# VH-VL binders against Glycolipid transfer protein 1 (GLTP1): the designs that were tried, part 13

Target 1, 202 residues: Glycolipid transfer protein 1 (GLTP1), of Arabidopsis thaliana (Mouse-ear cress) (o22797)
Amino acid sequence: MEGTVFTPCLEGMKHVKSDQGEMLTKPFLELCKTILPVIDKFGAAMTLVKSDIGGNITRLEKNYLSDPDKFKYLYTFVQVEIESKIAKGSSSCTNGLLWLTRAMDFLVELFRNLVAHQDWSMPQACADSYQKTLKKWHGWLASSTFSMALKLAPDRKKFMDVISGSGNIQADMERFCAEFGPFLHDNHKFLASVGMDDMKAS
Below, E stands for the ipSAE of ESMFold2; O stands for the ipSAE of OpenDDE; V2 stands for 0.75 times the mean of E and O plus 0.25 times the DockQ between their complexes.

## First folded at step 8 (VH-VL; framework fv_dusigitumab)

Design r6 (from q2 with heavy chain D99G S100P; at its last look DockQ between E and O 0.04; V2 from the best seeds 0.00; counts 0 for: pae E 13.6 > 2, placed apart)
Fold by ESMFold2, look of step 8:
Structure r6 (fold): chain C 202 residues (1-202), chain A 124 residues (1-124), chain B 111 residues (1-111)
Amino acid sequence: as target 1 above (202 residues)
Amino acid sequence: QVQLVQSGAEVKKPGASVKVSCKASGYTFTDYDINWVRQATGQGLEWMGWMNPNSGNTGYAQKFQGRVTMTRNTSISTAYMELSSLRSEDTAVYYCARGPSDYVWGSYYYMDVWGQGTTVTVSS
Amino acid sequence: QSVLTQPPSVSAAPGQKVTISCSGSSSNIGDNYVSWYQQLPGTAPKLLIYDNNKRPSGIPDRFSGSKSGTSATLGITGLQTGDEADYYCGTWDTRLSAGYVFGGGTKLTVL
């Protein structure tokens, strides 16, 4: 392949914000979609992560398409739902954005681990990332499911060979983390400012 | 009336399989997970695994991995647990139990509705 | 065998208060919500307490739960002969890689 598995992600990041720095719905969701092929390289180990990410992208995209002009800016979903008092609902776009952001935190931390700890196995890198990001928001069912899925993690050397293609995988992972991380931070900062960043299943 | 009704008692020979059914009523079947728990005579409770009726996803206790299969038929609100390669040690009462689903959110720490139990006896 | 430790039995007279302990570790009781189950003779278990200290609808307030560190406690006041049962604590244990665990059970006898 030309470049690495990250090449589409890195291109997509150029379009996520408006000239005024506002997070744009359509480009942000398209960026998130470019991560799905990266998750596919993990095979069955990441089936649930991929399904969760895909489901939340679909939720936001469906609602975006109902009125694209109204929802041009990503955070408008949250503002509208707070005003309508439905932001905390299990099917809300606010909930979808929160969990999408949390799942992406896990992936960013995972790739940071792979860059920083070249001697770690894939299960070790995944487990450490999960502990730092998602575990506090997951209950025993979700935690147990993820722990079981780790048994299906690919061999790290084989995985790295597959994702490198003709490009520099180390540099691309580093750039992915450096550029995507701030977008996730901005999402969390906004959600916190409206009291929506600390939700668990109630 | 939220309830879980299980299939009747089974007598099996070693090496056979058993499939226990669990029919839900009084709630939306796909909104909650189903757990399976067994209890040998005079012993405590032993968790076997969970099944999400909406997705069909499962998680099995390590002890039963490779021998247990948990499935469902959503059109009749029924969960199933199949245990293969039966041994005399598998003689027990098998329960289904409903738990809250939050694989999107976070944690569950309880099983709020239990079936009546299904006695499985494994003997020659 | 159970990961969570309960006394095998406890006895008390009608009208008295009893407590039943459940001891675990940081990976189970310490990090996770605790539930309590009552199993009357010849019946399926019934949820008494969830989320450490909450009662389902229909459970009288003489049943209470608490958690401190890696230990949980079920309290029962105003004991009745109908309270004779086995009592189990339960919670998740993250070190067991997808394991819900129960205590070994405590047989309550009302003399």
Scores: ipSAE 0.000, ipTM 0.451, lowest interface PAE 13.6, mean pLDDT 86
Fold by OpenDDE, look of step 8:
Structure r6 (fold): chain C 202 residues (1-202), chain A 124 residues (1-124), chain B 111 residues (1-111)
Amino acid sequence: as target 1 above (202 residues)
Amino acid sequence: QVQLVQSGAEVKKPGASVKVSCKASGYTFTDYDINWVRQATGQGLEWMGWMNPNSGNTGYAQKFQGRVTMTRNTSISTAYMELSSLRSEDTAVYYCARGPSDYVWGSYYYMDVWGQGTTVTVSS
Amino acid sequence: QSVLTQPPSVSAAPGQKVTISCSGSSSNIGDNYVSWYQQLPGTAPKLLIYDNNKRPSGIPDRFSGSKSGTSATLGITGLQTGDEADYYCGTWDTRLSAGYVFGGGTKLTVL
């Protein structure tokens, strides 16, 4: 493979915002899709994460396709649903965007840990990342299941060998964290501004 | 003072339609939702739907979807509720009620100002 | 049939305390704030409590509200004859068919 598993992601980041700095729906969702192959490299450990990300992407994409002009910008989903009084529904696009953002928080933090802590094992990096992100939003059952799954994480060295390809995986992970983080921050800031950042999973 | 004043009593035949009006005063009409709630004699309150006077957007209870239409005329601060295909079971007092229209809608929703009610009787 | 469950009736003597319960589920009371309405005989409902425990202007402090889990409670102390009325709890439901829901109502009789 030319480059690393992050190459598509890094390329996709260039088109996420409009000229005016607004988050675009289609480019953002396409960008998020590029992380799925990376998640696959974790194997069984990230099955739940992949399912969550994939499901939420699908939800948002489906609604986007119903009216691409209307939902050109990512935050229009939330605004429309707030006005329609359905934003906090479990099947809402608002909910989807929030949990997609949270899942990506986890991944960004995970790769941040891998970059910053070369001495950490994969389970340690995963556990720490989970603790700092998704855990506080999960109920007991979800948390237990998630934690159990993370114990199935692959060996760090083996994993790194798989995802490195012909490129510089360390540099790409660092770039991923640095460039993707701001998008998530913007999502969180917006969701918080409209009171849609406190939903939890049972 | 803030108040909602509704139109007078209606008597309708089965299959007909009824349109009830609700005139708002004492506040900015477009800043709050208008809800419609009905109550059959001796029965409890039944929520029918909401209408945002600013956008005209609506949300109806599933039970009334396809049969209820909520509209407004902002120039006269008046909301309307039309119910079609009337049945005897639709006999009730119908209320309009003011609710908040902001980003905290779902979690913090309530109805703080009520109209006096409109009696709608459906009989053959 | 009501989404929220209330006792059909409660009664107490003047000066006593009475409580009215309202039970729901996670998608309504669990996730959203509860309001209470008083309906005097032959009149339109009146907002009594909003946001679980807040009183609108003009509502005396002998009326109180609380929420725990998927249940809410209305408390009335110093019961007066004029408190005889129907009381309804209400809240938003965040299920796919989102909307406002009421309890079945509670008839309060002052003995």
Scores: ipSAE 0.064, ipTM 0.649, lowest interface PAE 3.1, mean pLDDT 92
ESMFold2 (binder alone), look of step 8: mean pLDDT 91; pTM 0.946

## First folded at step 10 (VH-VL; framework fv_dusigitumab)

Design s1 (from r5 with heavy chain L106W; at its last look DockQ between E and O 0.03; V2 from the best seeds 0.00; counts 0 for: pae O 8.2 > 2, placed apart)
Fold by ESMFold2, look of step 10:
Structure s1 (fold): chain C 202 residues (1-202), chain A 124 residues (1-124), chain B 111 residues (1-111)
Amino acid sequence: as target 1 above (202 residues)
Amino acid sequence: QVQLVQSGAEVKKPGASVKVSCKASGYTFTDYDINWVRQATGQGLEWMGWMNPNSGNTGYAQKFQGRVTMTRNTSISTAYMELSSLRSEDTAVYYCAREGYWFGEWSYYGMDVWGQGTTVTVSS
Amino acid sequence: QSVLTQPPSVSAAPGQKVTISCSGSSSNIGNNYVSWYQQLPGTAPKLLIYDNNKRPSGIPDRFSGSKSGTSATLGITGLQTGDEADYYCGTWDTRLSAGYVFGGGTKLTVL
């Protein structure tokens, strides 16, 4: 592998915003897709997270492709659905964006843990990230399922070897967190401005 | 039980339209997309489009753009597919199929529930 | 032409193993989840595999799925006469106006 497992997503981050700072739908979804190979390196521990991320990407992409000019800007999905009073529906693009953003929060915090706490085990880093990001949105069934899956996390040393490739993995993790985190914060800021950032799992 | 029940067989002349219904039961109709898939005798599966019952949004296969309309009536949990300007090549079995859950769940599971099929015959 | 390529037919004896391939591209199999469908004669299709390699409830573990690059594979072990059917792969294609795509189908014969 040339570079690290993060190399494609660091490249993708360059294209996510317009010159005016607007989040672009297609580039944002393509960026999210570049994170799926990173999740794959966790193996069975992250099968559930990968399925959730993939499903939410598919929802948004299907709707984008129905009218690419209309949905050029990511937040247009939310505005249209609020005007039509369907944003809170279980199959809405608004819910898709919210849960996609929350799943990415978990990953960003996980990699922050790995950078900041080089003495933590992989299960410890995963559990801490889950507690800080997703747990408050999950009920007890989802929490139990997630906690069981995280126990399947790979050995940290082996995981780090697999994701490093020929690149500087610590620098790339730091850049991933520093650059992707603000995009996720922008999503939350917008969702909160329209009252859509506080929904829990059904 | 989760099920999709379709309307009965139709015989149509070329140039006419057909509207097939698909009634859902055993789940929340507005939580899942409905896809329409057809199959001519001895041929494979051909995807026609999807419809989100919550929003009414649709995406149509290019081949059917301009001839197909997919709608719903959420009060009776029923999806509809209307195909216009029928030709003999449109003779097929038409299926509705539910597409998997994505919101806050851990699985995306394709077209997991299919209707029994509706035979549409276009006699020329 | 079909976007996803499957062999038209495969056959094997009862008790043997068979694999069915499904070849696509980066816009479909490469970046999207693959499902497999079984269609017994005279019936509607049935979901057999989803998310590349997961089985719905009621599908025996003789059926398996995998994905590598732009190709997916359905594996069937311990073949039974009741496995004779048409098998289709399917996935989303992210190109504009492409939508959902099925393979051309593979007829499995158990001799």
Scores: ipSAE 0.179, ipTM 0.727, lowest interface PAE 5.0, mean pLDDT 88
Fold by OpenDDE, look of step 10:
Structure s1 (fold): chain C 202 residues (1-202), chain A 124 residues (1-124), chain B 111 residues (1-111)
Amino acid sequence: as target 1 above (202 residues)
Amino acid sequence: QVQLVQSGAEVKKPGASVKVSCKASGYTFTDYDINWVRQATGQGLEWMGWMNPNSGNTGYAQKFQGRVTMTRNTSISTAYMELSSLRSEDTAVYYCAREGYWFGEWSYYGMDVWGQGTTVTVSS
Amino acid sequence: QSVLTQPPSVSAAPGQKVTISCSGSSSNIGNNYVSWYQQLPGTAPKLLIYDNNKRPSGIPDRFSGSKSGTSATLGITGLQTGDEADYYCGTWDTRLSAGYVFGGGTKLTVL
């Protein structure tokens, strides 16, 4: 395999924003899809994360396809739903974007931990990442289930072997964190600006 | 029969280079990493580095960085380890050993097949 | 001096049980699977245990491995004279320049 499992993701990040700096729906969703193969390498530990990400991508994509011109920009989903007073619904695109963003927060933080803390075990890195991101938004049941799943994280060396391919996985992880983080920050900033960033799991 | 067969003993002078070969047979050469480990007389095992025969990727122990080169010829299922700027403390038995890696499924770790060893003597 | 710490020697009579400890850190044993190697005098090392507690084919069940935290243990029951050898633990250290690390080795003497 040429490069690493992050290669598609790293390439995809180049096209997420318009010339005016606006988040584009299709490129963003396509970008998020590229992370799914990476998640798969965690095995059972990330089944829930994959499900969340995949489900929310599907939700947003379906709505995008209903009117691609209208939903060219990612935040239009939120704006339209706010106007229609349905943004806070559990099945809303706003909700989908929020939880997609949060799930990606978790992944970015996880890989950040792996890069920054090479003395941490995989479970420790996962746990810390979860505590800093998703945990505060999950209920006790979801949190317990999630934490249990994370304990099934793969061996660090084996995992790195799986994802490294022929490239520099450390560099790619670092780059992933550095370049993807800002997109998530922008999502949070926008959601917060309209009062939608603090929704909890229903 | 799965085996690794190494080249014969070497006698070198300080400052010279030595290149040890390791020929694999009985399995798909590109499906396992090759590690190189040396052992001085009466001493413990010392890991030198790994090489993936499929990609050619390598990782060297810091101690040998800039002085060791690990290569392979896939057509003859042979791995090579070259150590340059030899010094007396490089006198040791050098082993190649295969280790599994990810190939569509989680593989076990551990060096499960070893060469017979190559004695390298560095003396003035 | 070795990254992983083993006792220099252990001894027991035939039929007895012995354990060999291997102590490391979070960046090696704490993060990665441990392997154990047997080296008979004048021979190449042989894999005894991989993935902390798994035996390759041909290794008898009287050899066992375990791992807890940053330490690993090799157990040998029903000790035989043929078990007299050097034993090494090993694992990967997953730092930026990841490398394999061995213990210093333990000489097992069968009394």
Scores: ipSAE 0.015, ipTM 0.598, lowest interface PAE 8.2, mean pLDDT 91
ESMFold2 (binder alone), look of step 10: mean pLDDT 91; pTM 0.938

Design s2 (from r5 with heavy chain W102D L106W; at its last look DockQ between E and O 0.03; V2 from the best seeds 0.00; counts 0 for: pae E 11.7 > 2, placed apart)
Fold by OpenDDE, look of step 10:
Structure s2 (fold): chain C 202 residues (1-202), chain A 124 residues (1-124), chain B 111 residues (1-111)
Amino acid sequence: as target 1 above (202 residues)
Amino acid sequence: QVQLVQSGAEVKKPGASVKVSCKASGYTFTDYDINWVRQATGQGLEWMGWMNPNSGNTGYAQKFQGRVTMTRNTSISTAYMELSSLRSEDTAVYYCAREGYDFGEWSYYGMDVWGQGTTVTVSS
Amino acid sequence: QSVLTQPPSVSAAPGQKVTISCSGSSSNIGNNYVSWYQQLPGTAPKLLIYDNNKRPSGIPDRFSGSKSGTSATLGITGLQTGDEADYYCGTWDTRLSAGYVFGGGTKLTVL
């Protein structure tokens, strides 16, 4: 494989925002899809995360396809649903975007930990990232299940070898964190501005 | 004074269409949604749909999908509800009602202002 | 028939307290704010309670609202003859094909 598992992500980041700086739905969702192969490398440990991300992407994508012009911009989903009084629903695109963002927060934090803490084990990095992101939004059952799954994380060295490909995985991970983070921050900022950023799992 | 004033009573034949108007005054028309609710004689309230005067976006109850159209003319602060393919069962008093909301608080303030109602009679 | 369930009628003497229940589901009352409407005979409905328990201006504190789980309750204390009316609960359903839903209405008779 040319490059690393992050190569598609890094390429996709260039097209996420319009010339005016607006988050574009299709490019953002496509970008998020590019992380799925990376998640697969974690094996059983990230099955739940992958499912969540994939499900939320699918939800948003289906709605996007219903009217691509209308939903050209990512935040239109939220605006429309607020107006339509359905934004707070568990099956809403708003909810989907929120949890997609949160899941990506977890992943960004995970890779940030791996970059910043070379001495940490994979379970340690996963646990710390979970603690800093998803845990506070999960109920006890979800949290327990998630924590248990994280115990199945692969060996750090082995994992890194697998995802490195022919490229510089350390550099790519660092770039991923640096460039993807701002998108998530923008999502959170917008969601917060409309009172939707603090919803918990139902 | 904040108020909604509706058009007068209508008598229609089955299969015809009726268009009811609702003129707003005393407030910024585009800041509140307009809901349409009907009530048959001796029956309960039945929600028909909502319209946002600013965007023109609408949401209709499934029961009326394909038969109801909600529009607005912002220049005269007037909302319209058109119901087609009228049936005897559509005989009712039709209300427009204003509802505001707060995006930041995720709060809807209920339908706080109602029109006086428009009686629509469908008979052969 | 109505998505939200109310008792068809309640009655009490002047000065007494009455409660009207409204039962729904997770997709409506469970997920959204409940409003209550009073409809006097021959008149348009009037907003009585919004956001589960808030009173619009002009509504006396004799009227109160509460919500728990998928149910809401309207309370009226110090019942007056003028309170004789139909009362409806309502809320938004947060399904993808969302709409507003009313209860079947409760007729309050002041004895």
Scores: ipSAE 0.022, ipTM 0.575, lowest interface PAE 6.4, mean pLDDT 91
Fold by ESMFold2, look of step 10:
Structure s2 (fold): chain C 202 residues (1-202), chain A 124 residues (1-124), chain B 111 residues (1-111)
Amino acid sequence: as target 1 above (202 residues)
Amino acid sequence: QVQLVQSGAEVKKPGASVKVSCKASGYTFTDYDINWVRQATGQGLEWMGWMNPNSGNTGYAQKFQGRVTMTRNTSISTAYMELSSLRSEDTAVYYCAREGYDFGEWSYYGMDVWGQGTTVTVSS
Amino acid sequence: QSVLTQPPSVSAAPGQKVTISCSGSSSNIGNNYVSWYQQLPGTAPKLLIYDNNKRPSGIPDRFSGSKSGTSATLGITGLQTGDEADYYCGTWDTRLSAGYVFGGGTKLTVL
């Protein structure tokens, strides 16, 4: 492959915001989709995470397509749902954005672990990231399911070789974390400003 | 080792402007928002606004809309707050504060690291 | 008046316990995480409690936080003279278009 597995998402970063700094729905969702092939390289260990990410992308995308002009800006989903008093519903776009953002926080922390801790195994890097990111928001069933999935984590060296392609995987991974992280922060900042950043899984 | 170091005390006349600097060290400056908070002598904390150093996005308290501008220079890890049309009532200590979060934990720390404060005195 | 209401002062003897209340509304405390800040005399504020009830590294477990409905509470046990300070609650308020709000502050005196 040309570059690394991160090359498509690093290119996508350039298109996420309007000239005036607003988060654009379609480019943001396309950016999130570019990480799904990376998750596939984890194999069965990340089937849960991929399903959650994919489902939330689909939820947002289908609602975007129902009125693309109205939902050009990502945060419009949240504003409309707050006005209609449906933002806290489990199937809301607001919940979809929140959980998509949280799942991406997990991935950013995972890749940060792989860069910072060359001696950690894949299960160790995943478990540490999960504890720091998603575990707070999950109940015991989701936490137990994730713990079982870690038994299927791939060998770290083999994984890193597969995702490197022809590029510099460590530099791309660092750049991914540095560039994607602030977008996720902006999402959390907005959600917190409207009281939607503290919802937990049922 | 994480530090916010602010510029020194300022004495200004009514109608002037002041620009306070806040230099960050010990962390990646663009990863955390900077908030500005002021405190008049013997009074409580008053939030003025936030600024995201990566994007340059800001949110200002309504009271200061039109008079405050928050900016940064990422090459020197420095945030700025400029307050214009100064009045005697603007005499206060002005703080910058990092808005803490951990990308991995979704932990929102509020304002976890504060500068030492900059005294701005507005007198005729 | 402050959007978040705190008692102006509280006092207790060394070794005792105090609580400091912070009352708000659904647009702030009800829907958002609460932080608490300690300001020792002549110093900048310091984060004491975040996410309603979590302590940063270096904050002893004598400091605790809780939230119920639209009210938050800071608890301090085993009072020491070094705890004399002003204490502020803080959170985001959705009515103010993403404005941050502080309580009016509570002066703790250890006698």
Scores: ipSAE 0.008, ipTM 0.473, lowest interface PAE 11.7, mean pLDDT 85
ESMFold2 (binder alone), look of step 10: mean pLDDT 92; pTM 0.944

Design s3 (from r5 with heavy chain L106F; at its last look DockQ between E and O 0.05; V2 from the best seeds 0.00; counts 0 for: pae O 6.3 > 2, placed apart)
Fold by OpenDDE, look of step 10:
Structure s3 (fold): chain C 202 residues (1-202), chain A 124 residues (1-124), chain B 111 residues (1-111)
Amino acid sequence: as target 1 above (202 residues)
Amino acid sequence: QVQLVQSGAEVKKPGASVKVSCKASGYTFTDYDINWVRQATGQGLEWMGWMNPNSGNTGYAQKFQGRVTMTRNTSISTAYMELSSLRSEDTAVYYCAREGYWFGEFSYYGMDVWGQGTTVTVSS
Amino acid sequence: QSVLTQPPSVSAAPGQKVTISCSGSSSNIGNNYVSWYQQLPGTAPKLLIYDNNKRPSGIPDRFSGSKSGTSATLGITGLQTGDEADYYCGTWDTRLSAGYVFGGGTKLTVL
């Protein structure tokens, strides 16, 4: 493989927004899919995260495929569901987008920690990232399960060796954080604007 | 006073179309969805669909897909429901009902204002 | 026949308490807020409860709503003769072709 495990993700970021600056459904979902191979490198520790991301992607994609023209833009899911009064449902696309965004928050923060704190262990980086993102939205059971899973995180050096490939992994992680973050911010901003950003796990 | 006033009773032949109007007053028409619900004599409530007066977006019950059209004229705060290819089973009282929706800080999830109903009779 | 299931009828004497159940599934009651409607004979329905347990203005506190899992319950205390009516539960379904669904209705008779 040329580059690093982030190469597909970094390339995908270029197409996420329309010329008018609107989030596009298909490119965004495809972009999120590109992170799954990276998550796999964490092994068992990120099984839950991968499942969440994958599941929410699948949910949104399924609905997108039902009417690609209608759901060309990512936030149309939320608008339609608000009008249909189903946005707060646990199986809603709104819910899916929210938790997908939150899961990605966790990952961005994790890689941000890895870049910023070279002296931190993987468990430390994971724990800190979780505390700053997903933890406040999880119940005690989910939190406990998640924390337990994170204990199975691979050794930092071993992990970095695996994901480095032929490219500059540090640079790619930094770029990932810098460029992906704004998309998540936009999602949160929109969700908040319609009162959907503070939903908790049900 | 917040109210919905519907058009008068209709008598139609099978195969014909009927268009019922629902005029809103006492509130901002575009801030609430309009639902249409019908009720045959001695039967329960049956939801037909919703229309958002602001966007014009609609959602129809599967049963009425292809036969029902919900529209609005915002200038006169009036919603319309047209049902085509009428059959005897469509004989019922038809209601329009207002319902709030999520928008930022507000959510309602209840049809809090109802029209008086419009009787539609389909007979040969 | 209705997506939501209600008992066809309930009855009680004035001053007593009655409950009306509404059973659904994960795609409706399980995922969305439940509303209750009262329909007096010959009149349009009236909203009694929304968002599972909230009362609109003008609805007395002797009317209450609750939800658990895929079921909802309407409670009426201090039953009055004027409470004799049909009661319907309703909620939005979360399937792709989302729509509103009503229960079959419950006739309340005040003895």
Scores: ipSAE 0.021, ipTM 0.582, lowest interface PAE 6.3, mean pLDDT 91
Fold by ESMFold2, look of step 10:
Structure s3 (fold): chain C 202 residues (1-202), chain A 124 residues (1-124), chain B 111 residues (1-111)
Amino acid sequence: as target 1 above (202 residues)
Amino acid sequence: QVQLVQSGAEVKKPGASVKVSCKASGYTFTDYDINWVRQATGQGLEWMGWMNPNSGNTGYAQKFQGRVTMTRNTSISTAYMELSSLRSEDTAVYYCAREGYWFGEFSYYGMDVWGQGTTVTVSS
Amino acid sequence: QSVLTQPPSVSAAPGQKVTISCSGSSSNIGNNYVSWYQQLPGTAPKLLIYDNNKRPSGIPDRFSGSKSGTSATLGITGLQTGDEADYYCGTWDTRLSAGYVFGGGTKLTVL
């Protein structure tokens, strides 16, 4: 593998915002897709989070493709749905963007853990990230299931070897967190500005 | 009990239109997308489009763009697919199927519940 | 007819193991999760596998799914005469105007 498993998403980050700082729908969704191969390296531990991310991407992309010119800017989904009074619906693009952003928060915190705590096992890093990011939004069944699944995380040394390829995995992981984190923060800031950042799972 | 119940068989002439209904029960209708899929006799499955019952948004397969309209009436939990300018090649069984996912609860079930199918025959 | 290629048919005896392939591209199987559908004779399709390898409630563990690169595989062990059906893979395709795509279907005959 040329570079690391992060190489495609680091390249994708260059295109996510317009010159005026607006989050672009298609580049943002393509960026999110480039992290799916990274998630795959966790195996069974991340089956549930992969499903959630995949579903969120699919929902947003289905709606984007129905009218790409109208939905060029990511937050247009939210603005249209607020005007139509459907933004809080469980099948809304607003809800999809919120949960996609939250799932990515989990991944960013996980990789921050791996960088900051080189003595932690993979299950420990995953569990800590889940506790800090997703758990507060989940009910007891989801939280119990995620916690159990995360204990199946692979051996850390083997995992790091697999994702390194020919590149510098530590530098790429640090850059991933430094660049992707702000995009997720921007999503939360916008959602909060319209009262849509506090929904919980049913 | 979660189910989708479709309207009965239709016989149409070329050039006419058909509107198939799909009534949902046993779940919150606006929480799931409805897809429409058809199958000609002895052939495979062909996706026609999706409709979000909450927003009314749709996406159609290019083959059907301009001939298909997917709508709903949320007060009676019913989805509709209307296909116009019918040809003999449109003779098929038409299925509705819900597309299941539940954000934040790790549930994305694909097209997990299907209607029984509606046979549409287009003949002169 | 579809961008996803499946063998037209597969046959095996009861108790045997069979696999059904589904070959696609980076815009569909490569980027998206795969579902498998079972269609028993004269009935509507039924979801058999979702998210590449997960089983809905009520689907026995002798059905399995996997994905590698741009291809997916459905596996059936302990084959039973009741497994005689058509099997379809399906996934989203991210190209403009593509939408959801099904494989052409594979007829499984249990002899």
Scores: ipSAE 0.059, ipTM 0.652, lowest interface PAE 5.4, mean pLDDT 87
ESMFold2 (binder alone), look of step 10: mean pLDDT 91; pTM 0.937

